Miniprotein binders against q56419. Designs and how they scored, part 20

Target 1, 326 residues: q56419
Amino acid sequence: MEGRTLEEVQEEVFKRHGVLVPKKELEDLAKALEEAGLLLTEKVEARLKEEEEKLKRERPMRLAGLSYPEGEREARAFLEAFRASYPGEGEEARVLLMPHLEPSRVPEVYGAALAALEKTPPPERIYLVGVAHRPLKEKAAALPVPFQTPFGPALPDLPALQALDALLPFELFNTPLAFREEHSLELPLFFLKGRFPEARVLPLLVARRSPELGEALKVVLRDFPGLLVLAVDLSHVGPRFGDTPLTRTLAEEARRRDLGFLERLAEGEPEAALAFLGANPTRIDGVEVVASLLPLLRERKGKVLAHRLDLEAPTLSAVGAGTLVL

## First folded at step 15 (miniprotein)

Design kk11
Fold by ESMFold2, look of step 17:
Structure kk11 (fold): chain B 326 residues (1-326), chain A 104 residues (1-104)
Amino acid sequence: as target 1 above (326 residues)
Amino acid sequence: SMEEKIRELAEKLAKLAQELSELAGDGSDPEEIEKKMEEFIRVFLELYELDREKDNPEADYWLQMTIELVWEFLDAFREGNVEDAIELLMYIAEAAERLAEALD
């Protein structure tokens, strides 16, 4: 490894990326960990075990009052406001790609998803496929419990989930704690449950690409038809993700990659969409989901309804979000 | 090679994260905690400044998760959420170990 000191590494990182972790902050962090002591560590471990047991029965709202309203009446008004943010018409979706980024950052992108849902017959069930932001024990996971929403619980489709589990070479119900804080399911679910209050849900997370998942889902969808939702974000650029501070040039590149990816998906060419990204230099979030679900995306043509690369000035970073119907 | 450098940094980061999560207990050596924290951040910053993997989507996945988890760890501390910071060290250790394994 390199023999640079912390100060030497930090100086170079600051010059190139504009990020800094001051030595005083590191001293304060070390002191806080020291003060935490064994009792706090044991408390954290006990809390995680308790939360894991709770997640075997239900998944509570974690973002109510933060990202969306907790009350049902206010939640319905919230949906209407988001729909109004997108003045266009939707199209019927058999597959919907939508974001999981904070809704207030990309209101018209969520509005476009709502427009698509308006044109979509109410499904019996929704296959909701998000992105794991915590390690999974396997390439993918599900949590077969009700997810609470302001519109009532989103009930799991247990027969479909059990059929899926039986077809996979790994245990599908493998990492309950990964669902505890997972906004890539909770945020899209708010919108989906609001529009389809009677639909059951298959809450799925992808960590790493699994061709087995896509093949199994193709079989399960024949016996248990429903709406497939890819709840994914697009480019992640800027210092939070390992880049220089966001420049106009980097933002333009990220937008071009986002749109090129979506357009190839809309042509029914998911392999071409992945090939277009190559090594994925702008860190499009959805690649592992798309790579897993190839059998469900091939030759299915559709339309890109919306896209935004949302800039966050404090972090000098940006995240892309889009809405695609197939 | 770049891949070998990333693998070595990931192994070291995983070990440091695990040790920091364990050193929070009673009887911890305060000087040892500070040294480990400085080394943890130094190793992270070296990993953070490196280029993305070529033709290894699994490694890229774990690298991205590791980077984001370390920033979340720092954010949790800055907000005074020490319990969350301890939890995040456990996730960082796992993600960095998986990154190293993906490059083995």
Scores: ipSAE 0.758, ipTM 0.885, lowest interface PAE 0.9, mean pLDDT 89
Fold by ESMFold2, look of step 15:
Structure kk11 (fold): chain B 326 residues (1-326), chain A 104 residues (1-104)
Amino acid sequence: as target 1 above (326 residues)
Amino acid sequence: SMEEKIRELAEKLAKLAQELSELAGDGSDPEEIEKKMEEFIRVFLELYELDREKDNPEADYWLQMTIELVWEFLDAFREGNVEDAIELLMYIAEAAERLAEALD
């Protein structure tokens, strides 16, 4: 295994996993880095410092015009189209599990979330819990600033965020740059802000499971009631994630894992849901959020409204998305 | 052991990612950059093909993040965004370093 040349490793990886990083691409990348010149790293570092300072005051939209419309009128029409993609009726949610996958890939799953929100009285605040896609300094983080949306700024609930920070064994406001392009907050927030324009938000990220976060949130929710949203995706399968190319068997297993996980959550049995996944062989990324929030999920029964395992043929990979109300 | 192998690859990957970000800014000659890039990808592919770590959830978390960040790095380059690619090398270096630390 070790001591192989690049060519030998690439050949085995291609046979086993169906992925390839051609030498020509490596040559082109090296040329691009060389042509960028001496100052490019300094420019990148300066830009990141500037963006970090801006993030201490507000979080700008990054996906307007890409994943959703920039203008408010078009954005509202977009919401209604997504609601129409799910013909079913929702149920009132105190806890909502919804995806953060690109909305156009799973329109009826987002539509199911909108159907649930339609049945949910407008909350004073939303606890929006996403998944960090960049390193955090701690197990979890928050960013206590307005998040811009086409529907206006989603204002932070500063008293609730400060109460949460005070209860944790680590500084909650620890990694502003991790929020800069974090779609697991931005995409669900578009839908939530569109339906609850007056709700304040607690924008939270989980990296690694934190039982302390769940216990602290249980206390904060008592004094600051609101809607808890788990903005998580389900199975991640295929070469993008370390598997062989997607097969019917792997896809069937991913669907079984996704649905079994959601069904056990819907029975109020989050520990059983985690145990069902074992070593999490299909890489459901919602597990870290669920494991953090056990005190808020126990004995809360509900219903799975939608699920899709969405195939991306060019990468021979797939991602699962679901909607669960509790 | 498998854990020691993963730790060694992670340490090497972290160092290579950091050095690549610095080489782009340091005016290094093209041959050095190309050699470093080839080694970076070779080390990544060796790490990528190893079985998932067992009984160490923190290591598994950082391993998964490292793998996904490297694919994102390649995507950024393919989309013509070299500045994003350099930024991602910095995140890869951090994630891989944390993976190595989780394996002691």
Scores: ipSAE 0.767, ipTM 0.890, lowest interface PAE 1.0, mean pLDDT 89
Fold by OpenDDE base, fold request of step 18:
Structure kk11 (fold): chain B 326 residues (1-326), chain A 104 residues (1-104)
Amino acid sequence: as target 1 above (326 residues)
Amino acid sequence: SMEEKIRELAEKLAKLAQELSELAGDGSDPEEIEKKMEEFIRVFLELYELDREKDNPEADYWLQMTIELVWEFLDAFREGNVEDAIELLMYIAEAAERLAEALD
């Protein structure tokens, strides 16, 4: 970067994106790092190693007391309140697309998911497919351990997970640390475990589209039937994601793409849904998941129950969320 | 080319993220940390201002991952979560390296 000062770049970014990282924040960071002392990196590395070893046994809650209540009684009241936020009735789901966004931002969308689950017979197992927001070593991963919830541990379906692993050209049980903070599994699982306490779970993350995953799951589902859940968000627009601040035009485009995507999925045309997005300029979160699960989504007709584009005011950014039943 | 510029910035960003994660552990001079942080932010902002490449899905994926991780890093820092911020620097380094590799 020959010649431009940080201030010049900041001014340009502010003009373009309405976001500025003040120099003071950098000074505060430097000071905080100084105060943390000589062993911070080693401490972080040691913590990560310890956490990785713990993940061989269980995945602890990370968002309990933050995104949802830690206590079971309070957690049940939380579920009921979210269900109440959606005034409609659900439909039986064989496939459920639901959000993983912070629940308080889109309560009625989670409420719609709960409404669908009320009409769904208790499954023996849930295939929970989330989005990786951390780098994975492979296109997809699974963590074959209990996931902690306020309703007790969600137990893995080890036989089904092993059957899936055996059909994949890569090691499914990779990148355990990516699951540690991954909210795309934790948040949906709260609602799913609350509704179906006895269901086993296959917690899956997708980083990049894997046609092999969809084909393998199609085979596994024959021997190990269950509910398929796509835990995905929709458009991500605004400065937080690389755009200008949210405008009416940008919001309308995000909504158009979200709804167009969901409607095509509801018609049983997942390839058409992907084609409709093209280069995905509004950054629909669930595209890699849908692209991986094409064999399971084809010819399934369903209904869009809810959609919202939610503004994050501090960043002038917005995230789309939806609930779809198939 | 735009691709080459993105690659160069990604490589620089990865290096700076790694260096910052290490400096935080070595008791380095606050002035040095500040200088590295300023450079990190400058490189990021330059990368952030570039138009995304639409014809390389792999590069686009890692660029998006990098941008989102940097925002999470800034959030963690603003919240005073220094350990989380250092962890995020490690992920930024990885994502930026993968971005650079996708453009090789």
Scores: ipSAE 0.651, ipTM 0.863, lowest interface PAE 1.0, mean pLDDT 89
Fold by OpenDDE base, fold request of step 18:
Structure kk11 (fold): chain B 326 residues (1-326), chain A 104 residues (1-104)
Amino acid sequence: as target 1 above (326 residues)
Amino acid sequence: SMEEKIRELAEKLAKLAQELSELAGDGSDPEEIEKKMEEFIRVFLELYELDREKDNPEADYWLQMTIELVWEFLDAFREGNVEDAIELLMYIAEAAERLAEALD
């Protein structure tokens, strides 16, 4: 790329990847950064410090009014509409795999999760395991504070969280700022809190596979029984994720990998599911979560309730989502 | 090697992301910010266009995170969320540093 203009690079990227990053946007960014002035970095740092201090008390809603309604009445109507989008019936879940993608993109997949929750007795606690989309200091983390929702705060199960921390070889309560913007917890929690308002929650993030996490959770679940929820997406393909624009061939491969992964999980063969993915060329999001939770997934038979590969048209990219009950 | 090239680009990207985050705070010349932004995008695109070898899972993880964070940065910027964009630059710097470390 040495010697090429930004415009030439942009044109090349557009030709290759079908995505244009306009020069004007870069100019606007530079201008916005300028206008933000001398105090922007200091302001951001101060904000981050303030937010970190707030996260010691609660995790506020980030996506209220954007991804879901802020008001409780509207939020209940939202849940009902999503449930209605799935025409089938659910099954009782001991383990629920559900998406964390923007709900409007895959309504029937969330609807399938709600259908499963309808058949599930109210748990005392929910182990909500999401994917870290920010760097973590450790392989996994937890935030032991209330998470705000339109249905009221989701309260942490502190005794269970403490028991889990005591069994891990690393500090579980790390990287609180990674939770602030983490949608892999916030979005599924909306649905879970709406269905089970009295359940305590263990909000967990996984960055990299931790076999220790699965073994520790297996022990903790004996004394602190609850619903295990894997809040994970499936394939990530297209320019947003480093591929060429979505083609029929790429979409078929993404679907094949998604379904092959879910089917093997449904058979109680999580190791076979991981082996089926190999190097994970379609970038299934939940791979590190599943790899961490092998002891909890083994020999559990279940059912795939829904799957969708959803197109993000502006980036010609697609994300897979699925709902699995074990 | 391809790994060495990725490492070099990751280090450069991390540095540029950090510098951009700092320049925005120091009331730097818009022309300097623009120049650094152009360089940042060029380095990213060069990294983005490289053939990915899947022989280092740790490096692959951090590369993917870096790419996704850059897209989020661009989205935040397009939406006019300047503070979020600066925060994302900090995460890009961290992810790119971790990518470089995974290739040492």
Scores: ipSAE 0.652, ipTM 0.864, lowest interface PAE 1.0, mean pLDDT 89

Design kk11
Fold by ESMFold2, fold request of step 18:
Parts: sequence; structure tokens; C-alpha cells
Structure kk11 (fold): chain B 326 residues (1-326), chain A 104 residues (1-104)
Amino acid sequence: as target 1 above (326 residues)
Amino acid sequence: SMEEKIRELAEKLAKLAQELSELAGDGSDPEEIEKKMEEFIRVFLELYELDREKDNPEADYWLQMTIELVWEFLDAFREGNVEDAIELLMYIAEAAERLAEALD
């Protein structure tokens, strides 16, 4: 499809979206790749193989010192500060929707999640369902190893994970490297482990909607009761995501889509929540998770505790985050 | 059709990402790498400005992942993380291939 030249397409993209990749930058990139030298791809592949072997035994913290403190006492204080950022009471959750966005950007949204956890009896296990930010071999995956946290290791619930794997039409333990840097599990887990230090975890990622996952989880939850956590963000708008630079109109549409989605989930109507989004014009992150978990969300009424659409000034973009209890 | 255009661009992007990851490792002439990079960016920008596939959730998923990965690739380079950039090219190639398959 030899259509427009680079200059022609760049001009239109800059006009509509405000993004540019200058020719000088492309020259510098090509030079940097050449200067990296022979065998660079082989070195990268060897590093990834080594990391994959480590992930067969444990998943280390990647965001300590960046998104949350590494030391336990400082981490405890950090957790308490986030709770304080939400003035109000939570409600008991059987299902909790919470964000995975950088915590400092949406402190009251994480605070609302902590308020809900205060009202929630300590579960024996937590089904933590995040969003894969790297390709998975299947529609969903799990990693059955301890995840390190400042509060100690979050141990896997191996019997529940094995039961889940046995019910799926694909191998559940299929893409260890996708967990290596996956913040949609690590960031919520910090808060969950801090509040429920004895709970075991089922760390799950969804890539593409899998009705089979929801049906299997419904069965597994009967034998292995626990807290279901949807660790998802909401709207993604702005040039980073394919839009024009953020405007007040785009931001208001994103808020409307976020809140309408959450409110329909709170009414126990997950199909209506998905239908409300239509083609998902503001790219709500959680749709694949919700679409997978329909059997677990139907008929569960609850409450939206918090929402924020947070501005990313450097990219003129925004991301929505919310807290919902069911 | 729009789907055919997206599929063809995705196939080309996947091929270019794979070739760029291999060129960095084979000692190719910088001018050849530059031309390949320019074509990679041209194809990405063509894909980036197209409307999303509204009635195909599988394709929409892979399209959004591809867009995100290319921005991460450019960020890694701008921060001097060339090994991370090579790793990201590998993920871009896979995501774009999956996008093309979802539209086949």
C-alpha cells in the first residue's frame, strides 16, 4: 500500500493530532540501533530467557521506590495516607473494581478502595484480574508464583489456580514474561496485600474477552470463595491514544462514558454497561475484563465510590480511574 | 474497505518491526536502517490515523495494543534504552501480526 510519503502522512497527523516524529529523530534512532552493534538481538533474547526462568519461582517488585516505598514501615504509612485522602465510608465488597493507574495521580480513588476493604471481611483468597499490556498466547493467563511486596510475599492459591486451569479450554499458565512488568497487578496488589496480609492471590491477566474464563471462575468461586478484584482503568483519551490534543469537550465525554459505565455496572447490568459504550470511543480499559466476567457481575448491585479523569500534561492526554463496590 | 486497509498496514508493520529488530543485530548499513525506520513510521502513522474497527473487538484490542507499543518504543529510544526498544519491536511485530489475523 504505497500511498502517501512519510512527509505527507506526517503533515496530516500533525494537523489532526499534534504529534510529530521529525526526520532528524529517525536518523538518530537508526544510528543508535546500528551503534548498538552485532548480536544485540541475541543479547536481548538471552536476557528475556533469563528473566523467564526467574519468573518460574517468584515475581519481584518492579515499582518499589518509584510508585510506592520499598520498606515495610514507610509502605504502611503510605497506605494510611492514601486511605486518608478519601473522606468517607466504604461498603463491603464481594467484587471490587479499582484502578491500576499510578497511585499518586488518583490518590482518593485508591483511598476509596481502601475504605471498601475496611468494610470487607478478610478473604481467604483474592482473585486479582488485571489487563495484559503485552501480548498473551491465549485470551487470559495466570502466574502461579509468589509476588513480592513490601508487606511480604503474596502467595499463590495453587489449588484454586489448578482448578481454574482444569476448566479452561486453554493452558492458563501460558505467558510468564507478560507478568514481568505488569503494573495492573503490582499496583493494586500493594494495596490489597497491605490490607489483607494473609490472603492468597490468584494473579490473572485478561488480554481478549473470554466468556470461558467467567464461567470457569463462577465454578471455582463456589469451591474457593474469595474477593474478586477488577484492576482496571477507564477512559484513555488524547494523542497518546489516537485523539486530538485533550479538549474540555473530549474530557467531558470521557467522564460521561466512565460514569455511565460504572453506574450501569453498579445496577447489576454489565451487558447494559458494555452496550452503553458501543464502539468504546473513549477506550475504556476495563471492557475486556468486564466482558469476560459477565456471569460474576450480573445482578450484583452496588455503588460507585470515586472517580477521576486525570490529566497527563506532557502528552495532552487523560486517563480515567474509578472505585466500584458490588 | 477499511478492514482490508487496516489488515494490509498491520501485515506490513509487523514485517517492518521484525526486520528492524534483525537489522540492529546484523550490522546493516545505517542508511538502510534509516530507510526501514522511515517506512516503519510511515506505515504506523497511516494506521494510527485510521478509525478503529468498531464491530470487531478482537481487532480493536490488537490495534490499540499496537499503537501503545509503538509509542513505548519511541519513548524507550528517546530515553536511550536501546535494548528495551529492540524488545518492544518484537512485541510490536507480534501484536501487528495478531491484528492482521483478526481481520483475515
Scores: ipSAE 0.765, ipTM 0.893, lowest interface PAE 1.0, mean pLDDT 90
Fold by ESMFold2, fold request of step 18:
Structure kk11 (fold): chain B 326 residues (1-326), chain A 104 residues (1-104)
Amino acid sequence: as target 1 above (326 residues)
Amino acid sequence: SMEEKIRELAEKLAKLAQELSELAGDGSDPEEIEKKMEEFIRVFLELYELDREKDNPEADYWLQMTIELVWEFLDAFREGNVEDAIELLMYIAEAAERLAEALD
């Protein structure tokens, strides 16, 4: 290997990125692993087996009491507060792009999504397309079970999910453990289920672009009409993501790329939106979802309702979030 | 080349993550565990600081996931979630393997 010593590489990383992994922390990590040994590995394996068995029947709430309230009454008040944080009016959506970033960081962006839902006739089903934050076995996946929410279970649309699976060149129902902690589905679902309590859901994850997914969804949507939701975040900039500490210049670039991407999508030009990003230097995480769903986005015009590039001061990093109706 | 360096680092990171996740019950020497952890972080920092052109979308995807997963791993430990940290090593191993595969 061409690696430097730990001390040498850590010094350079600190100078360039402002990030440090202290030696004491490494000692503590090593001691924790040694101390836990067999017991810790057995605990992790048992936990994963238990969670996988549970996921065969349902996907429980993971963020209740953390990102949103667990109780139904409190959850409804939470929705109302978020809607109030966006004073504008929405537009009817056939396709909604909304974030999956922690709601308290971008309340008006979620409020804009709620405003759009107010103008949207209650759908029979929602195609909820998130971004996998764990490796998937395939380019995309679904989990055909109820997702628990404070508003009751969001029931899967099994006929639509089975139709989608039948049209794909890979097994759609793969990698169930990847759904266990997936906030890109859970956070948007809270808002969607709160507004559309009777809608069934197709909980979908995209890892890497799949043209086959978009073509299959176009067919399935014709026979099983519903609301398409792209639950994606925008730019990811700063040391958390491999950059230098956030500067004004980097933040301005991220904001410009977020808005340019959203504006081109709003013009019904998803290929132009992808081309505008080039190599995606600010790491907009919605690109794989958009690239998968091109047939559903072309020539569909709409409006950008909200955008924020939110700074996370402890990490000197920022994440963009937006609301787009098509 | 830069891509060859990234591929080599990704392969090594994946191997180290897997080995660290499998330490239990195999009788590993405490010094071996500490050496592996130091090597894991050294390799990650080498990979993290490299400037690469973003001209391979698949590699870009896996590199980004690898970087974020390693930070999640460190966060989990800092927050006292050691069991989650062990699970994250398994995901890091897979993401880094996929990164290496994307670079041939």
Scores: ipSAE 0.774, ipTM 0.893, lowest interface PAE 1.0, mean pLDDT 89
Fold by OpenDDE base, look of step 17:
Structure kk11 (fold): chain B 326 residues (1-326), chain A 104 residues (1-104)
Amino acid sequence: as target 1 above (326 residues)
Amino acid sequence: SMEEKIRELAEKLAKLAQELSELAGDGSDPEEIEKKMEEFIRVFLELYELDREKDNPEADYWLQMTIELVWEFLDAFREGNVEDAIELLMYIAEAAERLAEALD
């Protein structure tokens, strides 16, 4: 592609993927960068440093007023509406797999999670394991600070986090900036905090599979019992993720893989679930999380409560979401 | 090899992302920024279009991360969020570097 104009690149992308890279947006950005002048990098670095210092105290809401209401009253109404979107009844969860996708895209899947939480006795603590969408310094990380929610702060379980750190071969408390924008924790936490306001939380991110994490958590859970939540999405298919535009065939394959994965997990066979995916051609988001938590998922039987493959029309891409109780 | 090609593109992408983040901060010539942006997008698209041999899980992870970050960068750019766009360039640089390392 050496020597191609931006227009030629746009045409090529459009031809191959049905998506236009907006030339105007690039021009607008270049102009915005120009207008912002010489101080942007220094300003960004200074901002990141300030944000890192703030993250030593608390993790503020980033998606309040966007993905969910900021006000408590409105947030409660939001929860009720999402619960209403799922017509079924839940099951008691010891392990809950739920999505972290934008809630408005898959309301009934979050509704299923809420239904499960209704049948779940209030836990003392919640192990919330999300997916890192930013680079981590280690395979996994934790942020041992309060997470802000419309329902008040979700307080960390420091003793349990410290016990976990002590059992890991790497420093658990790494890459605090990765938590700042991480929606895989913030979105599920909204629902969890709304349902269990008194539960302590262990906010964990997984980048790469860490068998050590699963073994360590298995030990920690003995002394610090709680609800394990896997905040993971399923297939990611289409141009946004490296594929051609969504077709019936691609959607059917994504659904097949999602459901096959969830069903094997529901049977208590997490290794079989991973093996079923093979090279994971539909890019199931939660594979590294599941691979890390194998000791906690083995022999646990459960039920798939909901599944959806949601189309993002502007990008002709789709993301799978599911709710599984174990 | 395909792996070598991915590695080379990842290295180029990382360099370009870093350069863009620096240029955006240094009040550089808009024409230079535009030129680098075009080059960045071209390298990304070339990387994006390669058929991924999924025999290296680590490389696959960093490749996916890189692609996702580039899309987020483009979204931030569209929204006119310049500060977020610069931050994302830094993450793209890191992810692409780690992709290259995974293929060494």
Scores: ipSAE 0.573, ipTM 0.841, lowest interface PAE 1.1, mean pLDDT 88
Fold by OpenDDE base, look of step 15:
Structure kk11 (fold): chain B 326 residues (1-326), chain A 104 residues (1-104)
Amino acid sequence: as target 1 above (326 residues)
Amino acid sequence: SMEEKIRELAEKLAKLAQELSELAGDGSDPEEIEKKMEEFIRVFLELYELDREKDNPEADYWLQMTIELVWEFLDAFREGNVEDAIELLMYIAEAAERLAEALD
């Protein structure tokens, strides 16, 4: 591509992927950067440092008023509406796999999770394992502070977090800034806190598979029993993720991969689930989480409650979401 | 090789992301920022168009992360959220550097 104009590159991308990055957006970017009188990298760094210091005390809501209501009354109505979107009944969960996608995109999948939670006795603590969408310093991380929700703060289980840290070969409490805007924790936590207001939480992020994490958690769960929640999405297909626009064939393949993955997990065969995906051509989001938690997923039988492949029309891309109980 | 090409593009992208974050911070010449942005997008699009070989899971992870962060950067920019855009440039630089390292 050396020597091609930006316009030629854009045209090629459009032809290949059906998505054009408008030149105007680049011009607008340059103009916006000009107009913003771009805050000194030093100012951004200072802000990040300040935010990091704040995260030593609490994790504030970032998606309140956007993805879910900020007010408690409205938040409860939100939960009820999502539950109503799933017509089925749930099952008791010891392990819950649920999405972290924008709730409005897959309401019935979240509804299925709520249905499962209705059949689940209130846990003392929730191990909430999300996906890192920012670089982590280690393979996994935790943030041992209260997470704000419309239902009040989700309080950390410090003894259990400390026990986990002591069993890991790396510092668990790393990269606090990665938690600041991490929706893979915030969105599931809304539903979990709404259902189990008294449960303590262990907010965990996985970047890369860590067998050590699964083994450590297995030990910790003996002394600190609780509900394990995998907050993961499934296939990511289309131009936003490097594919051609969504076609029937691509959607069918994504669904096949998603369901095949979930079904094998439901059979208590997480290694078979991973093997089924191979190189993961449809980019199932939860692969690194599942790979980290193999010791906790083995031999646990369960049920797939819901699945959806949701189209993002502006990008002609789709994301898979599912709810699985074990 | 494809891996070598990805590595080279990742290194360039990381450098450009870092330079953009710095230029944005210093109130630099709009023309210079525009030029760097065009170059950044060009390098990204070249990287984005390459067929991903999945023989290196770590490289694949960082490539995916880099691409996702660039899309978030573009979204933040479209929304006029310049502070978030600058922060995302820093993450892009980090992810692209780690991608390059995974291919060394």
Scores: ipSAE 0.559, ipTM 0.836, lowest interface PAE 1.1, mean pLDDT 88

